# VH-VL binders against Crossover junction endodeoxyribonuclease Hjc (hjc), part 13

Target 1, 126 residues: Crossover junction endodeoxyribonuclease Hjc (hjc), of Archaeoglobus fulgidus (o28314)
Amino acid sequence: KGTRFERDLLVELWKAGFAAIRVAGSGVSPFPCPDIVAGNGRTYLAIEVKMRKELPLYLSADEVEQLVTFARGFGAEAYVALKLPRKKWRFFPVQMLERTEKNFKIDESVYPLGLEIAEVAGKFFQ
Short names: E, the ipSAE of ESMFold2; O, the ipSAE of OpenDDE; V2, 0.75 times the mean of E and O plus 0.25 times the DockQ between their complexes.

## First folded at step 6 (VH-VL; framework fv_felzartamab)

Design c2 (from b35 with heavy chain I58T, light chain D29E L94Y; at its last look DockQ between E and O 0.80; V2 from the best seeds 0.00; counts 0 for: pae E 5.8 > 2, grease 19.3 > 18.9)
Fold by OpenDDE, look of step 6:
Structure c2 (fold): chain C 126 residues (1-126), chain A 123 residues (1-123), chain B 107 residues (1-107)
Amino acid sequence: as target 1 above (126 residues)
Amino acid sequence: QVQLVESGGGLVQPGGSLRLSCAASGFTFSSYWMNWVRQAPGKGLEWVSEISSDSSYTYYADSVKGRFTISRDNSKNTLYLQMNSLRAEDTAVYYCAREPYYEYDTSGYLDYWGQGTLVTVSS
Amino acid sequence: DIELTQPPSVSVAPGQTARISCSGDNIGEYYVYWYQQKPGQAPVLVIYYDSDRPSGIPERFSGSNSGNTATLTISGTQAEDEADYYCQSYDSSYSYVFGGGTKLTVL
């Protein structure tokens, strides 16, 4: 079921000019591993995929750290891609996440700051 | 083949009540969200109400809140709309429509519609 | 909340390209869907998720959504395409929002 959303996100990424793949075994790998890796020859993304019925989205410090570790090693930007019901995918650089006592979150105040896929694609043209 | 068949429409006086039914067939009814959408004569489409697959969630347009109740019986593959305190402006063809649902995400589109049933509210 | 605005009517000659716009603030935050309705019939989904086409819908139908405007495009318009077209999206309360509809006339 989660695979469906990841497949949908792949389609959106390809439409936006990215080559993108799902990473097999992202939850089982002994190494830091995002759900999706994407690149357009200029911009490279390491994406953690999240789907929720409503906000806020909570992320553990551990999964964020793993995402950042991979992104740093790979030479990619670390993003959380969030799908809410009936809304388009929105992308959040990990730097944008709010820190809680033990975790990170995307709440109603952070969500509007998220980026559209086109913005992610064009971000590095500036 | 997917089929949705509305029934229960008719003439009713203002302040009256009416219950619409939508019989579904050709698909797993319990796997889909269902909606009611109405269309006044010569006018556009207006969303009325929505119900989740397991009835855990119901939503209503402001224009019908407190007066209309959406429900479903998955064992009978039937969607209902109980309409109370009917007003002249409720006059419309009422369509039931299927909405695909994928885990945490409602698809947001209505892929199959019934033929509609006419509700006329008039003194 | 968002309001979806469509032109009340669009005319096109057979074989030409018809474009129907659907404008709304922050429309890019939500997916847009399109329905075709012919006289005396129920609406039919023709575009979903901005640009996806349901099975059975001719390839001449396409959709796009950028900025504050979604567009339904019908290339090589045929007489049978004459109908009312409605765009649909959502407001901040997750309620369905329909445009006012556009009557497409094939001259």
Scores: ipSAE 0.622, ipTM 0.883, lowest interface PAE 0.9, mean pLDDT 93
Fold by ESMFold2, look of step 6:
Structure c2 (fold): chain C 126 residues (1-126), chain A 123 residues (1-123), chain B 107 residues (1-107)
Amino acid sequence: as target 1 above (126 residues)
Amino acid sequence: QVQLVESGGGLVQPGGSLRLSCAASGFTFSSYWMNWVRQAPGKGLEWVSEISSDSSYTYYADSVKGRFTISRDNSKNTLYLQMNSLRAEDTAVYYCAREPYYEYDTSGYLDYWGQGTLVTVSS
Amino acid sequence: DIELTQPPSVSVAPGQTARISCSGDNIGEYYVYWYQQKPGQAPVLVIYYDSDRPSGIPERFSGSNSGNTATLTISGTQAEDEADYYCQSYDSSYSYVFGGGTKLTVL
């Protein structure tokens, strides 16, 4: 069920020119790891994958810190990929996340700022 | 293979009622969201109603809210549309169509359609 | 919410490329789906998720969606492609929205 969306995201990343793999066992690793790693030779992504029925999405400080730690060590940019019902995947660099007192969120003010996959793939080309 | 067969259409006077049925086979009916879509003669497609796999959610086009009721019986693999207070503008072929469902998302497309049943509302 | 506008008709010569537009405000934020309907028949899904083809749909069918316009493209158009084509999307309230339909003639 939930893994079908991760497979669908992988296909979309490959269509956009990334090589991408799903990280097996990411939820049980003793080390920081993302759900997906991707790269296209210019841009490298470490992606935390979230699917929600509605906004806001809350992310714990720990999971954001672990994603950033992996991304820095890997040489990748840290992203959250969010799927809402009947919407396309939206991509949020961790710098877009809104801080709460203890954690992070993506709410109605942040969600429209998220990137489509084509924007992520072409980020530094104009 | 997937089969959707609509029935219950016919001629009815304005203000009357009909109940449409859609018999499903060849797939796990209880795993799919189901839809009714209609097409007036010579016109385009108009979405009518949607029901979740377990009937927890129902949705209606504004043009039919309060008059039509979608329901399903998963033990009989059957989708229903109860149409009350029918109007001339409800005259159409009514299709049932299935919607793939994935966790935390309805797919938003209709991958299989029945052949439709004609409802004619006239005096 | 979103209203989807299609041209009423498109004509192409056999072997040429047909392009059918579907316009709506911010339609690129949603997936667009395309259905083919031949006379007297039920609609058939030909494109989903903007650009994916179901099994059995020829590769000459392709789709795109960006900004305010989605496009169904049929390359090497054949006589059997003559049909009505409907785009479909949805809004944040989970309502389905269909375009008005485009009659494709191959002549």
Scores: ipSAE 0.112, ipTM 0.719, lowest interface PAE 5.8, mean pLDDT 88
ESMFold2 (binder alone), look of step 6: mean pLDDT 92; pTM 0.942

Design c3 (from b7 with heavy chain W33Y I58T, light chain D29E L94Y; at its last look DockQ between E and O 0.59; V2 from the best seeds 0.00; counts 0 for: pae E 7.7 > 2, grease 20.1 > 18.9)
Fold by OpenDDE, look of step 6:
Structure c3 (fold): chain C 126 residues (1-126), chain A 124 residues (1-124), chain B 107 residues (1-107)
Amino acid sequence: as target 1 above (126 residues)
Amino acid sequence: QVQLVESGGGLVQPGGSLRLSCAASGFTFSSYYMNWVRQAPGKGLEWVSEISSDSSYTYYADSVKGRFTISRDNSKNTLYLQMNSLRAEDTAVYYCAREPSYYEYGTSGYLDYWGQGTLVTVSS
Amino acid sequence: DIELTQPPSVSVAPGQTARISCSGDNIGEYYVYWYQQKPGQAPVLVIYYDSDRPSGIPERFSGSNSGNTATLTISGTQAEDEADYYCQSYDSSYSYVFGGGTKLTVL
């Protein structure tokens, strides 16, 4: 079922001018591996895909660290893509995540700061 | 083919009660969210209530909250709307409408199929 | 919560392009959906996810959503396109929100 959500995000990324692929075995790989990798020749994204019925979204320190590790090695920006019911995908640079005692989170205060896909696409033109 | 057929509408006095039904066919009923949307004569569309596929979530418009109850019987492919304490402003054609579950189909937020509607008239 | 505002009426000559706007604060955070309703009939979904067409909807129907305005565009408008059109989205309370509707008249 998770595949359906990632496929939805892929469509949105391609519509926004990104070449994007799902990474097979992202949860099983012995190496840091995002769910989706995308690029438009200028901007490159390493994306962890999350879907929730409601906020807050919690992320483990480990999965964030792995995402950052991959992004750094690949030369990509690390993002969490969050899909809430009835809302468009919103993208959060990992630097934007709130740190909790043991994990990271996106709550009601952080969610409005997330970026829409067009903003992600144009971010590096500034 | 997808079909939604509303029934149970009629004339009722203010303060009265009425139960609407929506019979679904042509699709896996238990895999979809279901909604009630009403339309007063000559007016626009107003969302009334929503129920999740497994009835774990129900939502109501403020205008009907505490008076209306949405429910479903997946074994009978039927959606219900129990309307109590009816008011004149509840007078409308009531439509049942299907919404895909994002968690099952990867798409949601819209009403892709509607019934023909059933008229509820609240008048003394 | 968001409120969706539509023009009450739009007129277009046959073969011309009709544009129906749906305005709301922060509408870009949500997907917008469009419904067509002809007299005495139930609404029919014509656009979902801002710009996608359901199967069976003519290609002349298209949608966009940017800024604070979503737009339903009907190119090469035909007589059978005369109807009421409603935009729909959601508010923060998980409630459906409909626009007031636009009556499209084909002259």
Scores: ipSAE 0.395, ipTM 0.826, lowest interface PAE 1.3, mean pLDDT 93
Fold by ESMFold2, look of step 6:
Structure c3 (fold): chain C 126 residues (1-126), chain A 124 residues (1-124), chain B 107 residues (1-107)
Amino acid sequence: as target 1 above (126 residues)
Amino acid sequence: QVQLVESGGGLVQPGGSLRLSCAASGFTFSSYYMNWVRQAPGKGLEWVSEISSDSSYTYYADSVKGRFTISRDNSKNTLYLQMNSLRAEDTAVYYCAREPSYYEYGTSGYLDYWGQGTLVTVSS
Amino acid sequence: DIELTQPPSVSVAPGQTARISCSGDNIGEYYVYWYQQKPGQAPVLVIYYDSDRPSGIPERFSGSNSGNTATLTISGTQAEDEADYYCQSYDSSYSYVFGGGTKLTVL
């Protein structure tokens, strides 16, 4: 469940100039693993892939810590890629996530700040 | 091969009712969102209604809300449109269209296969 | 809700490039899809996700979408490409929205 969207995101990453690999069995690994690892020679990403019918997206503190731990060890930036219905993929560096008392979230205040794939690839200057 | 075959169109008076059917074959019907789209003679395409794969969600264009009811029977691979309180402006060819679905969460947002349509004429 | 505006007609000579526009507010935030319809026939999907071609659609069909405008481009246009073309996207309420259609004439 969810692997089709991971493959669809891989296609978009390759179109944007990234080499990208899906991490097989990432959800059952005893070690921190992202869903996708990508790089384009300048930007390197460790990506946790999420899809939801609506906001907010909640992420556990443990989940975010594991993603950051992998990214730090790999030399990548930790990102959450979020797909909402009928919207394009949006990318959120973990620093952009809003804290809750126990966990993290992406809600209506954070979602508009999300990056398009071209912005992550460095195709547009801010 | 994917096939969608509409039926149930015809001539009806204003205020009357019709039920359209769409028989699906060549794919796992219960895994797909389904749509009705209409086209008045000589006019463009107008989306009418959408139903989720398990019927949990239905959506309607404002022009048909309260008059039309979309439904499906996954055991018969059939999509339906119950059309009540018909008006002259409902005169159109009605197409059944398949929408690829990404599991229970999602709609792809496009219509990859269309039937050939059934004509509904509403006239005095 | 958001209206998608297409030119009513486009004419090209065989072998020339046809460009059909589809304008809508913030359309670049959404995917755009394109359908071809020949007289008396059902629509056929020719472009999805802005720029992807379904299996069986010739390479001469391409698409783009940025800002407020999406474009269907047909290079080396052939007589068989003569048809009505519709763009499709969504409004803010996630309802399907079709453009008014463009009649492509190849002469």
Scores: ipSAE 0.013, ipTM 0.656, lowest interface PAE 7.7, mean pLDDT 86
ESMFold2 (binder alone), look of step 6: mean pLDDT 91; pTM 0.933

Design c4 (from b14 with heavy chain W33Y I58T Y110A, light chain L94Y; at its last look DockQ between E and O 0.57; V2 from the best seeds 0.00; counts 0 for: pae E 7.1 > 2)
Fold by OpenDDE, look of step 6:
Structure c4 (fold): chain C 126 residues (1-126), chain A 124 residues (1-124), chain B 107 residues (1-107)
Amino acid sequence: as target 1 above (126 residues)
Amino acid sequence: QVQLVESGGGLVQPGGSLRLSCAASGFTFSSYYMNWVRQAPGKGLEWVSEISSDSSYTYYADSVKGRFTISRDNSKNTLYLQMNSLRAEDTAVYYCAREPSWYEYDTSGALDYWGQGTLVTVSS
Amino acid sequence: DIELTQPPSVSVAPGQTARISCSGDNIGDYYVYWYQQKPGQAPVLVIYYDSDRPSGIPERFSGSNSGNTATLTISGTQAEDEADYYCQSYDSSYSYVFGGGTKLTVL
């Protein structure tokens, strides 16, 4: 189920000019790794993929830290890609996440600030 | 083959009630969201109501909220629309349409199959 | 909430390209679906997820969605394509929203 949407996201990334791959064993690896890695030869993305029926989306501090750790080491920008029902993928730089007491979240106030894939792609042409 | 067959339409007076049914076949009914969409004579499409696959939630257009009730019986592969306090403006062909789950199907979010509709006429 | 506006009618000669627009504020944030309805028939899904085509729908049908406008394009329009076309999306409450419909006439 989740893999289908990840595949869809891959297609969208390729259409936006990124070479993208799913990371095998992202939940099993002893090392931090995102769900998807993408790059266009200039800029690279480390993407954690989330799908929720409704907001808010909660992310653990550990999960975000692992994503950032990988992104920093790889030379990529860390993003959360969120799929809500009947809406397009929205991309959130980890810096945009709202911090809670123990975790991070994307709620109704943060969601509208998320980027479309074209915006993510355009950001790198500035 | 996927089939949706609406029934229960007819002539009813304002303030009256009517219950529509939609018999589904050719697919796993319990795996799909179901919707009612209506079309007044010579007019466009208007969404009426939606119900989740397990009936965990229902949604209604503001125009019918409080008057219409959507339900389903997955054991009978049947969708229902109970219409109370009917008004003249409720006159329309009522279609049932399935929506693949956004978790499972390629065409998720779309109304990918429609019945042929049943006519409801509200008139004094 | 989003409101979808379509031209009431579009005319095209056989073999030419028909374009039907569906405009709405921030429509690009939502997926758009297109339905074809011929007289006396139920609607048929022709485009989903902005640009994907269901099995059985001719390749001449295509869709796009960006900014404030979604577009259904029919290249090499055939006489059988004469019908009403409706765009559909969702509002902030996840309720279905339909455009007013466009009558496509093949001259």
Scores: ipSAE 0.025, ipTM 0.717, lowest interface PAE 4.1, mean pLDDT 90
Fold by ESMFold2, look of step 6:
Structure c4 (fold): chain C 126 residues (1-126), chain A 124 residues (1-124), chain B 107 residues (1-107)
Amino acid sequence: as target 1 above (126 residues)
Amino acid sequence: QVQLVESGGGLVQPGGSLRLSCAASGFTFSSYYMNWVRQAPGKGLEWVSEISSDSSYTYYADSVKGRFTISRDNSKNTLYLQMNSLRAEDTAVYYCAREPSWYEYDTSGALDYWGQGTLVTVSS
Amino acid sequence: DIELTQPPSVSVAPGQTARISCSGDNIGDYYVYWYQQKPGQAPVLVIYYDSDRPSGIPERFSGSNSGNTATLTISGTQAEDEADYYCQSYDSSYSYVFGGGTKLTVL
């Protein structure tokens, strides 16, 4: 379950000029592990993939910390990719997430700020 | 072989009712969202209604809301459109169309197979 | 409330490239789908997800979608491509919306 929309996103990343792979067994890994890693020679991504019926999307602090830890070690930028019904994928660098009291979220104030895949393809690794 | 066969069209007076049927075969009907799309003579396509695979969600164009009811019977592989309070502007060929669904609350958005349509004429 | 605007007609010489536009506010936020309809026939899906072709659709059909405009492109247009073409997407309430259609004439 959930692998279908990860594979759909993988196809979109390849269309946008990224080489990208799904991380097999990401949910059972003892180490920090994103759902997808991607790169195009300029921009490198570690992506946590989410699909929701509606906003807000909540992310635990632990989940975000694990993504950031992997991304820093890998030399990638940490992103959340979110799919809402009938909308295209939107990409949120973890710095864009809104902090709740204990965790993080993407709500109606954050969602419009999300990047389209072409905008992410223009990003530079720092 | 995917097939969608519409029936139930015909001539009806304004204010009358018709029930359209769409018989589906060659695929797992209960796994797909289904749509009605109409086309008035010499005009473009107009979406009418959509129903989710288990009937939990139904949607209607504003032009038919309150007058038309979409339904399905997954045991008979049949889609229905109950059309009440018909008006002259409802005159059209009515197509049923299949929409692939693979996420709990999201679909492909594509109408990937269409029936040949059934003509509804609303005239005095 | 998004409305999809298509030119009513486009004419192209055989072998030339036809481009059919579909304009709507922020249409690039949504996927766009294209349907071909020949006289007396039901529509046939020719492009989905902006640019993907279903199996059996010739490679001369391609699509793009960004900003406020989606475009169906037919390269090397053939007489058999003469048809009505409709774009489809969604409005702000996530209801389906079709463009008004474009009659492609191959001269």
Scores: ipSAE 0.024, ipTM 0.690, lowest interface PAE 7.1, mean pLDDT 87
ESMFold2 (binder alone), look of step 6: mean pLDDT 91; pTM 0.938

## First folded at step 7 (VH-VL; framework fv_felzartamab)

Design d1 (from b35 with heavy chain I58T; at its last look DockQ between E and O 0.60; V2 from the best seeds 0.00; counts 0 for: pae E 6.4 > 2)
Fold by OpenDDE, look of step 7:
Structure d1 (fold): chain C 126 residues (1-126), chain A 123 residues (1-123), chain B 107 residues (1-107)
Amino acid sequence: as target 1 above (126 residues)
Amino acid sequence: QVQLVESGGGLVQPGGSLRLSCAASGFTFSSYWMNWVRQAPGKGLEWVSEISSDSSYTYYADSVKGRFTISRDNSKNTLYLQMNSLRAEDTAVYYCAREPYYEYDTSGYLDYWGQGTLVTVSS
Amino acid sequence: DIELTQPPSVSVAPGQTARISCSGDNIGDYYVYWYQQKPGQAPVLVIYYDSDRPSGIPERFSGSNSGNTATLTISGTQAEDEADYYCQSYDSSLSYVFGGGTKLTVL
């Protein structure tokens, strides 16, 4: 399921010049833990991986807070990586997420603002 | 080896109907999405229709919506295209093509194509 | 909606590098695929996921996709590479979209 997509994302990250690893047991860790950690010697990423058939993507305040907590402690930037059908991975800094009453979301207005992996790597900017 | 063999093409008058078949072999047919793509004589490729592995989803190009119906019989490893209300502009070689599918996401590419079958719509 | 634009023809001498462009708005948001079609034959997939080669496709074939343009590159072009090449991606409804095709002539 999600494991396949995480593996695919790892390949994409390595192709983009990142050293990346999946975090084992991310769902059962007693501590804040992202799905993937990556770095290229300049930029370091803490990534929560999400796959959806369509927008919007909803994220709980808790999982975002955990991601931010880890990223802050680790010295990484917190990202949500979103895979939609037949689209490339898109990366969203947590600061870009739209707040709902209690949670966060990526909707049709936020999705176009997401970054390509090359942008995350600092190769170009939109 | 993967094989796709189209059949059912021929000459038909405008307003007529025709059913194309695509016989698949050499792979687990029910694990793949299937597509029809056509090519008018001397022209480019045009996607026609797509069907999911279990037929739960079907999609059509606007140019054929309401006239064409894609279906499949996984027990026979066969893909079908029922074409009704045919028009002159439907004249083309019709290819069936395989699309790998990965759980929640389709691959989006067509990795194997048949040889095609010619459909000619003319009075 | 997205339209994929290809040059109608490209000519190269044997051994030279051929580049075929495929342009479309926001094409970088989607993967691009390339197909080779020789006269009287069915299309053959030569590049998928922008830059990956299927088994059996020569290493001289490569692909890239950035911004609004995808490119198929054939390094050291050979006579047998003469064919029509089509790029393919998706529209906003995630339906298949093909470019108009490019006839590659090896002089």
Scores: ipSAE 0.428, ipTM 0.832, lowest interface PAE 1.3, mean pLDDT 93
Fold by ESMFold2, look of step 7:
Structure d1 (fold): chain C 126 residues (1-126), chain A 123 residues (1-123), chain B 107 residues (1-107)
Amino acid sequence: as target 1 above (126 residues)
Amino acid sequence: QVQLVESGGGLVQPGGSLRLSCAASGFTFSSYWMNWVRQAPGKGLEWVSEISSDSSYTYYADSVKGRFTISRDNSKNTLYLQMNSLRAEDTAVYYCAREPYYEYDTSGYLDYWGQGTLVTVSS
Amino acid sequence: DIELTQPPSVSVAPGQTARISCSGDNIGDYYVYWYQQKPGQAPVLVIYYDSDRPSGIPERFSGSNSGNTATLTISGTQAEDEADYYCQSYDSSLSYVFGGGTKLTVL
């Protein structure tokens, strides 16, 4: 995946008050494993990181299931973080993903609904 | 040290042509997107054109489409701008500028600029 | 493509804080970059990604971007900060958009 943008995302998470780590070798783990785990003492995130040139982003049911399984066991909220060219990172709770026949997507109707990191950091005030 | 040196500017009559060059040194030229930006005397900055690191993508401001052609030769570390059908409003200092590139995105900023070369279009 | 509006000039006394605005519809949804240009010289990047400083840019330069306005802030302004300042953004069509520029005068 893209190295610079994952580093930038970690910096943004730390600026927003989260302790965050990138999970080394997340794609080769035999267990459910997100790309990033973050927490600020009240809110905990399991984040799948995606970068695309254009919409839509498709996610397999297996990817989403693995992310949710980890998040449930860890006590975290499951998010997809999506980077498009020259746009800021946007965060999508897995409940926001649009279903297809067998899988999930983020398309032009869903993308504008994505959260900025400050909104995610503020969720524990809901 | 990063260095960008423009050349090829000068006085030309309307309808004429010029070819600008930008010699790059001090960095891996083939890893960067490159841009031309111009500034008419006493005026602000105007983006002109952009070329991807491998020349697969080129982009132009509407004001120059069909008249200007950006190109690069990575073996010579040189960026070019071929300017045809020049008009008085093309009179400007032309800057060469580099743009960091990441796998799925340009960075969106120009981190180093040359000193520019003056193009004057006058009868 | 966003039209970016800057005030044509800003004046500050040495040691005071200068604020240069860059206005555009929903500009806070996009990154903003700032360039300094001294007379007869090429532009120099001073802020990228709204608020980050390149190596070698003094800490007195800072930036913010929210809503319809991005702001370049220079605290403890010094005589050498006198220059033209341009904001710039970028859209998904890979077009650069520059503001009209602001002349900062340090009296």
Scores: ipSAE 0.045, ipTM 0.676, lowest interface PAE 6.4, mean pLDDT 87
ESMFold2 (binder alone), look of step 7: mean pLDDT 91; pTM 0.936

